VHH binders against UDP-D-glucose 4,6-dehydratase (TGDS). Designs and how they scored, part 11

Target 1, 355 residues: UDP-D-glucose 4,6-dehydratase (TGDS), of Bos taurus (Bovine) (a6qlw2)
Amino acid sequence: MSVAGRAESLGPPDSFAKRVLVTGGAGFIASHMIVSLVEDYPNYMIINLDKLDYCASLKNLETISNKQNYKFIQGDICDSHFVKLLFETEKIDIVLHFAAQTHVDLSFVRAFEFTYVNVYGTHVLVSAAHEARVEKFIYVSTDEVYGGSLDKEFDESSPKQPTNPYASSKAAAECFVQSYWEQYKFPVVITRSSNVYGPHQYPEKVIPKFISLLQHNRKCCIHGTGLQTRNFLYATDVVEAFLTVLKKGKPGEIYNIGTNFEMSVLQLAKELIQLIKETNSESEMENWVDYVDDRPTNDMRYPMKSEKIHGLGWRPKVPWKEGIKKTIEWYRENFHNWKNAEKALEPFPVQPPFV

## First folded at step 24 (VHH)

Design bc3 (from bb5 with S52T V62D A64V T98A)
Fold by ESMFold2, last read:
Structure bc3 (fold): chain B 355 residues (1-355), chain A 124 residues (1-124)
Amino acid sequence: as target 1 above (355 residues)
Amino acid sequence: EVQLVESGGGLVQPGGSLRLSCAASGRTFSRYFMGWFRQAPGQEREFVALITYSGGNTYYSDSVKGRFTISRDNAKNTVYLQMNSLKPEDTGVYFCAADYWGKVWYKSKSYDYWGQGTQVTVSS
């Protein structure tokens, strides 16, 4: 009968092809990922899970907040009963796990909060995702898990040797995530990225902090010598890397997401002074730098090879000159993206490594 | 303009010691990060050591750590490299370099001012 055929030919009401959970979606990198997924995958339901910590802003998502394939759920990944209910009700197919405490200096002051969120929260999440038979779980980690080196360049086979509480919590979380592949062949993928910069980054991190200080006629505060170096990736390049891993990444594998672009903190400050204060005078630039009497809390360098993801067809496309210009312009117009943005400009207290 | 002149190189047996000096003239020496690099035949210049402008912090490549010591005397506008327990792989031309900006200090391209170099040969 045509009535039975009509019912069979119609798909389920309100169905989507895939349902993607993005944890930490009101944060920095994850918000760019959500915007890209919502716009480019209208047949996917994109579910933003965030507890709305001080670094988060729903303004990061305002351009897509009214889309029919976007949903915000406020909640805490550390609440195991909530997480179990979430997987039972939302029928999640794919998990992109970005939610974390990420500030290295803060991790020395609030170390147990980092353990709670990054380790326990990740374990709750991966356990629930496995029980719910999620088809893919991507854990977002960091190059800092390798530990620092001046001469050695790390690939994905290199051992983890973290040297601070933030990096240690990420390394421990990786162990829990990887164990689900080893024991169950649960399809996890781990990414380890260089530092990321761009719009939506809460201005406690070095690049947006220096930009925001200079734009408010305040000096860049250099902790220690400023000679520590980092590799910096622009936010849209990192989103493309996550999309590449989502499409082409092999289960059980780890992918470094890095760049050859390196910069010391002191060079960063001086370049931003040149760009924002429009000066080439060495004496004028020195007037925009203050040194704080403390020691660096981080390794000097995190050298990383990314040949594995290059083999999947991804390379960074945004040159520093272009990315930093866009970032400077964004903060000029969007410093108040967070309710209490001026608090991000305050120095963290100097603490001994052991409390 | 900063001008750098190295001295103190020579021929030495394995296990021996040498002390290199780098005399600086021109701009305010005490504002510059000072480094030593070396170049073996057919190789790129490689980082050896760095000292901050105040002398308060020093950094070394892994291959020389514990054997070499960098120091500076801002009153004499001079930086030194004390090289102990020398090995044949330490052979090369040693260059003094200066950088105001605090750029990526283990990369030779970060330095704007270089000395002429002094030869160190470790041979049995």
Scores: ipSAE 0.122, ipTM 0.637, lowest interface PAE 5.6, mean pLDDT 86
Fold by ESMFold2, last read:
Structure bc3 (fold): chain B 355 residues (1-355), chain A 124 residues (1-124)
Amino acid sequence: as target 1 above (355 residues)
Amino acid sequence: EVQLVESGGGLVQPGGSLRLSCAASGRTFSRYFMGWFRQAPGQEREFVALITYSGGNTYYSDSVKGRFTISRDNAKNTVYLQMNSLKPEDTGVYFCAADYWGKVWYKSKSYDYWGQGTQVTVSS
């Protein structure tokens, strides 16, 4: 059977005001961003590029998957020929680059994979975007590039001092992205986020892992003392931050996206036990916690100031009690959002220190 | 409810040492994370050190690391702060604090129980 114009008969007319590429769009944060863009900007074509690794799920996008302004393309940002062809054919105006390997514990044992995906993949992408004259490129980085501190807070002018392979790969990728601004004035913007939580997060990460363990009548596994702390932002607050940066962010700038809300891993476990097992008994709560020998440890906290993005009109709005309740409810009904969700509940093996 | 009483403060010359003690009464002491904070006049309370409920792990602010040592004796319901190589910047009221939940331990708002404080003055 004949097809007219290389399958052009399948898509809507090229009448969209902007064409936005979102890499990693079947993942956690990026899927929330795509849903928001597709729903709130029907005059924008939203292109989801994802290779569909184990953390990804197209179910994250089912509510908008049939919209006229949404398109999924399966592909790998590390394939430079594919990426070049993509930019030549899709007429991309804006890039939101979320695709990355993100699990800190895995980065200690798979460091070269993190370098390949996070550094090489980002370099391929920003090079192609520059050649295609994309009007804005947003690179999604992490507060971990600053390194940890107990008493200092980092602003966007603070030096990068990453302390683990994941953070190092993100810091290195930032250098490639920023070099295109410095050399060519290519309009890049870098964001550095606190840890994010909410629906769609693959349950290997601490919040969804503890939720899912408890909902399957298993104990929270605490590595070390559990006193390391993180700042946690709810997914919808982070989407609003990215929308703010998309509209008001200045080329060449870096924006911290943070919150003053902090929680230790142990406090998190105890609060989740209280909420999910519906108990206030200290002795009963201790039955839901196991401690294991530590593995490669990371920083105790990542304190960050967000005054620049506050100046653009963004602040986090979702209080922890509301965000965590919605998250618990989502995992109760959606644990099988990923094929191998049960594998995410396995503990990581303990490794002796290398010499 | 936990009652905490600090002792061992005093006047000391720069480079000197002091040992602070915090006696606990009431609830089971061995289930609590114990911390030391300090406060100079006109300043907010500043984190100094933390010891886990078992005594197996300790954490220090950058300003005191290597000079101060926190320890505990659960049989005596007492936590200690050994302060060596004291500097004028260490001057202030030192408070003992207790937290069951393992909250954000370097923030004073995370602690449920506080002692009355003991004055440490480092001057020539």
Scores: ipSAE 0.123, ipTM 0.642, lowest interface PAE 5.8, mean pLDDT 86
Fold by OpenDDE, fold request of step 25:
Structure bc3 (fold): chain B 355 residues (1-355), chain A 124 residues (1-124)
Amino acid sequence: as target 1 above (355 residues)
Amino acid sequence: EVQLVESGGGLVQPGGSLRLSCAASGRTFSRYFMGWFRQAPGQEREFVALITYSGGNTYYSDSVKGRFTISRDNAKNTVYLQMNSLKPEDTGVYFCAADYWGKVWYKSKSYDYWGQGTQVTVSS
C-alpha cells in the first residue's frame, strides 16, 4: 500500500507563504539580497522599501522589476506614521533592515543625520515590527562597532567601541534592536559584517571609487599612508550569509560575517591599477596614486572572528581575483546608473568635527 | 633585487639598550616600506615595527610600544631599530624586511626581501 504523499494543496496563486520587507533595497547589499530572494523564493513576496537617496539606484533591481513576487515602495523609515501604515497594509512576516547612512567620511560632517537615520529610523522600524508581531527581524550592523584593533580579534561578545560617527550610530541602533529581545523576546538577529564589494555599490566607497577613478583616467586618492587594512567579502557571499542567518540564525543572537581575506588600501590601489591600466611597471603605477589627508580617526584594521556563523554552515566562496574582475567589468558599464556619480569621485574634504 | 644586512645584535642585560641597523643594497631604498620582525626560539616570526617611505609614519607591535623606535636614513640606505628597556622576552633573531606594495604589514608573507637576521639576547 504505497503511502501517496499528500500533495500539499498549493493554496490559491495569490497567497504568498511569507512577506519579507527589505529596507534600503535600492542600495548595494540589499539589492543583491532582494534579487536573490525574488529569484530563489517565488512563494515569498519581497517588499523593497527605499527612500531613493543619492546612493540608491533602481537599476540594481532591473532584472527582477517585473516579477510578481516583487514590490517596490518608496518611503522613509524615519516616518513613523508611514512605517506603521506599511506594516498594517503589507502584512509583513520578516524584516531585513539594510537601510542606513553608511559613508564614514560623510558621518564626520553630517553626524546628526546619521544618528537620525540609523538610530531613530531603526527604532521606528523595530517598534513597528514588534507591534505587527513580525516573526523575524534582522538588523544589519557592521564590524566597525567593535572599533579598531591590531592584534585582537573580536567575537560577538566583544564590547562595542566605535571610533567614528557612522559606527557609533550603527552601534546605538543595535542597542535599540537588542533591547526588544531583552524586554519583549521579540525575535531579532543582529549581523556584523566586514567590508563588502561587488556590483551595485555607489562609487563613494574605496573599491568602487578606485575602480571608477581609474576607468575615468583619474588617480586613486589614498587617505593617509594607505596601510590601513580591510577584510573584503564579495556581495554574493554576504547574501548567502544573510540567507543562512534568516534560515538558521537564533533570535536574540549576534552573528559576525567576516573573511580571512585582508588587503591594505595601498595594495588595493596598486592591484586595481595593474588590472585596469594593464601595467606591471612600478613607475607607471605610482602615476595613478595620490595621497590625501587621513580621516580624523581611521582604524588600521577590524579583525573579527566568524566561527559562530561558520557553525551554521556558511563560508565565503568567491575568490578575490574572480570577484574583483567581475566588479571592474560591471562598473565599466554601469557607472552611469546613478545620477551624479561623478560627484562621488571627488576627494572628500575632511572638515574638523563641529565641537 | 634588494639585499638586506642586519647588524648591532648582541648580549645585553635586562633594562639595557641596543641599536640594530639594516643596510640595504640597491638604488631604490626609498621606495620600500621597511620593517623589523623577530623570532624567538620555538616561536613564529612576529612583527615588531614598520616605517613608511619617508619615515613620516611608524607602526609598532603592542609588546614593544614605548620601548622601541624604528627610524630610517634614506641617504644611507639604512633602517634602524632602537631598543630600550629590553626584557628577556625580547630575546630572538631580529630580521629586517622590505615591502614595496604596502601589503598587510604585520604579516611576514607581505614582505618581498629579508635579511639573514641578527641575534639579540637579553639575559641577566
Scores: ipSAE 0.588, ipTM 0.844, lowest interface PAE 0.8, mean pLDDT 92

Design bc3 (from bb5 with S52T V62D A64V T98A)
Fold by ESMFold2, look of step 24:
Structure bc3 (fold): chain B 355 residues (1-355), chain A 124 residues (1-124)
Amino acid sequence: as target 1 above (355 residues)
Amino acid sequence: EVQLVESGGGLVQPGGSLRLSCAASGRTFSRYFMGWFRQAPGQEREFVALITYSGGNTYYSDSVKGRFTISRDNAKNTVYLQMNSLKPEDTGVYFCAADYWGKVWYKSKSYDYWGQGTQVTVSS
C-alpha cells in the first residue's frame, strides 16, 4: 500500500518579502527614499511613520500614495507604548531611521526638544526594533558629529567632537544605537552625511530659503560674514548611498556619505541670484543681499572623507548645475506644500526664547 | 582691475619674525575679502589667513594659529601679515589675494586677484 505524499497548497502569497519602516518619511530626505523604495521594490511593503511636524508634508509622497506596497502611519517615535505596539503588529524587517529635529540654529534655543526627539526617540526605536528581532537598523546621522576643521578631513575612525546641541544630540543617539551592536550584535549601521539639498526640503534651510526669497522678490539674508562653507549632496545621490548601505553595508559599521562639492553661503547667494534673477551685473546682484549678525557662532567647515562608501561602489553623480536647476524649478510650483511656508522666509532667529 | 603688490619677505632664522605687506591699487579695496596663501616648491598654494573687508573677522589655517596675525588698513589700502615664531615649514612664496564675494575662501582657485608673491625663507 502506498503512503500519501504531503501536498502543500500554496495559495497566492498575500505577504510581502520584506517590510521596511521609514521614520520621518514625510520629511525631506526620507520622502525621496520612500518614493525610490516603493517604485523599485514592489515586493517590499514600505511603512512611512511620521508625526507630521511643521517641516513635513504628505504632498512629498503624492506620486506613490496610492501604491499597494505603501502605508502611512501617523505617530511619534517618542511614544514608547505606540512604538512597541507598532513593532508587535507590523512585522517590521528593516528600519531606516530618519526622524529627527535638524535645525542647528533652533537647537541653541530649544536644546531639550532636540535631546528628547533625537536621543530619547532613537533609543525608544532601537530598543523596540531589537526586541522585535529586526534584521537591519540604519541610523541616519550627520557629518557635524565630527566637529569643524579647516585643515583636517574626517574619516569614520575620527572621534566625535560635536560643537552645537543638534550635533551633540545626533552623536549621543549614535552612542545608543552602537551600544546595541556592542552588547547584542544587533545589526545596526550608522550613516553620516554632508548637507543635502533638493526638492521636499522645508524652506527654513539656506538653499531652499534663498531660492524662495528670490522667487518672492526678497533679498537673501546673509547671517554674519557668510563665509561658512558646506558640502552639498543632491537628494537622489544620497538616496543611492542609503540603498548601497542597505544592500552592502556591514553590521556595526559607520559610513560617511560625502562630496567634494562645497560652497560658502556668499557663493551660494551669488549663484542663486544669477540663476533666478538672470543677471551677471555685480551692482544688481548686490541689491539682492542683506546682512544680519544674529546667529550663534558655528563651525566654518565640516570636511569628510568617503573612501569607505566608495569601496561599496557609490559616488555622487548629480552635478551641482543639474541638481540646483531641478531644485529651483520644484520650488516655483511647490512652495505652498507647507501651510505656513511664508514663516520660513523670516530672518533667523524667529522663534521666541524657550519657555 | 585690482593690482596687489607684496613686500616684506626675506631670510630669517627659526623663531624669528617677519611682517608682510600687500598694497592694493584699483577698485575699492574696502569691499574685498583679503587673504594670504603660501607655496613651497613643487606644492600647491596653501591657505594661510583671511580677513573680512571690514576687518572685523579673521581666519587662520591650523598650522599658523597663534603665530600669525592678519590685519588691514583700509585708509592705506594695505593688508598685513605679522609672522612670529617662524619655523622651517613656513618657508615658501607668500601671495596676497583678493576676493569680492567670499567664495570658498580657503581654496586658491576662488580668488579673483593675486599679487606676484614675496619669498620667505626660514633657515639656520
Scores: ipSAE 0.193, ipTM 0.681, lowest interface PAE 5.1, mean pLDDT 86
Fold by OpenDDE, last read:
Structure bc3 (fold): chain B 355 residues (1-355), chain A 124 residues (1-124)
Amino acid sequence: as target 1 above (355 residues)
Amino acid sequence: EVQLVESGGGLVQPGGSLRLSCAASGRTFSRYFMGWFRQAPGQEREFVALITYSGGNTYYSDSVKGRFTISRDNAKNTVYLQMNSLKPEDTGVYFCAADYWGKVWYKSKSYDYWGQGTQVTVSS
């Protein structure tokens, strides 16, 4: 009776061309980035690192969760030992660093947590990436690092003047990232984006919060007068910007990712009321708005130039009317993707402003 | 539709004062942000001041800050612009504007309704 030795079929050699680490991938923008990378780059292994904080949801990645070129790893970027081991075991070629505390209102109350996660965590990550000889490290920053301005538009050479703890933490992290370029010529790229909106965002930010409030027959809570303006980019356009930077961005450079589309918080509320409540009556619209106390510091606008990235061939494509409609529809079906989403709908702060 | 009518313009010497008024038609005056713009000859229309619904907040251009004061009386459906320490560069047609949506307040295109304007001339 000849025991035919079953030749263990050696699985196909790990034939991925590149291994990409995306931090914060169970979040908002990063989840879109991961989905795009997994779908459009089947020869890349995409590693998602996320600690799964309150605003994270793996449901954002459900469409690609079973793909062969996708891997999820739960972990904290502030754990230096873990991060080092991750780079050793996963053999990372490229890093896209999205992981951060981002809620500005919370940053006033929990400023040290923001410093710890955004600054120390970033330092741990870039250090490990440098040691591992990563080919490219992209740090995702914010337009808020420039501070507020009414008249001046900021370019990539403008000084950082953050006005809140979140922006300060992001700005500080930039300094660490940039230092690796200056000291070691480690191939880092920094991006500074305007506000982003679209599916997958935890409903604590202005757009998803207002959408969700209205869909639950609650009023929009406007901070202060609501005359502060923001520039809004749709999530897919921002992903395209990151892909552009990944492909064409120069090491040691900073790229603003902005749009000319500007809207006040008050106008945003009224437009959402019109769309969601299907009313054109001014009197009816007023019934869906409440005013609350303003933030301790609330910049009126963040004007930013984006000519540099335009030179790489990127421009925003998705019109507001299209993007916001898609966003509204998504939240109607997906608000429950977060266990504590209702908590995000509470007013912050609770005290009414003198209007 | 809101109709706006400006008044109070005129000739004044440098360092002088003027008070502009803008009367609004209709019953919904309190639902509008009220703004003042000005246009000098050969120049673009520029933002001067804005006041919120209740009058609780005001915004000014840097060029008029500390010299001009915007106010409103909702019972009279009127917005005012007190102009002190007037300079020759303040010369122009002053326009009253109303905005329901609270759009980008320093941009003229954001306002829904406009007055015909009143001439202000600052000259020695």
Scores: ipSAE 0.602, ipTM 0.850, lowest interface PAE 0.8, mean pLDDT 92
Fold by ESMFold2, fold request of step 25:
Structure bc3 (fold): chain B 355 residues (1-355), chain A 124 residues (1-124)
Amino acid sequence: as target 1 above (355 residues)
Amino acid sequence: EVQLVESGGGLVQPGGSLRLSCAASGRTFSRYFMGWFRQAPGQEREFVALITYSGGNTYYSDSVKGRFTISRDNAKNTVYLQMNSLKPEDTGVYFCAADYWGKVWYKSKSYDYWGQGTQVTVSS
């Protein structure tokens, strides 16, 4: 979608105006994007490609699963023959590449898997998309590629200095994606987002994990000091950012998708305890926190400037109190959205040695 | 209620050193995150350093990292800031601050208790 916004409706479903591939579509952010695309672009065919890893759920797509402009394909982006065949048979016009391994703690344990999926898989995908003459390729990256800083805020021209295997794999994948613009003017766009929260997030991540622990009458486990801070962006605001980039984003460019809203892990735990246990007593709230020092040091802060995307007309609209209330309510009814949800509540073990 | 009193400020030449102290009185000093902030005329207070309530972890702004050291003595209810290799841009009023819960600790709004400040001037 270059200069055009939401496309006009076309004739029969088999004459779709464009065909959009969304990788990782049974996952967190991508499922919200697919629902929005299917509902808002009925004349586009939306193709969900997902290998259905432990953090994915087809339940995320139930509301649109029977729509004529939606199609699910189970497959692995690391299978180069499958990916080539996919582009030859599905006539894909636009790629939204969300598929990745995303859990930072797991990246220390399964580092080579992160390299394989995030780097090799992305390279396979962008190469096939270029060969198929895809008209737009959006790669979804992370603010963590900049590395941490307490004082400096990163804009899109800042160098990448990743500090963990997850961030390193995303930074390396960005290099492959950007090289197709530099060499061929293949129309890529890279987005780097703050941490996202909301429904559909597998509860290994801090916000849904704390919500789910508290809802099961268990303590929030704070790893280390809990002083690290993150910016948290609500899922529907991120979908609007991707739609803005799809409509107005300039080929070859990178867009930070961020928020000024920021909190420490300790403050997050306090606020969730207050909301879920309905208490403001500091002594009672301390009873719901437990400390574990069992993982590598994380960056303290990922500050990011988002003026570029503000210039396209996007800003976050969902206030924290509204977004977190919706999220708490969703997990109250949907903890079993994943068959392995109970495993997500277990403490994370120390990184094993590499051989 | 925690009360904080800074001392140790003064005039020093560039490249020199100063040691600031912050004496705390009140309930449980040993359960507070303690920080130092500074303010130049006409500017907002800016974060300098933080020490955790146990003293096990310290954090610094990029502008002072490697030159300043924060420490605490919970038996004496005192936090210190050792400032080495001082530069003219380090000039300002230095404030001690306390926060019980570990909120967004590099933001001045996160701190519930503040001292009155002590002037540090780095000039020839």
Scores: ipSAE 0.064, ipTM 0.593, lowest interface PAE 6.1, mean pLDDT 86

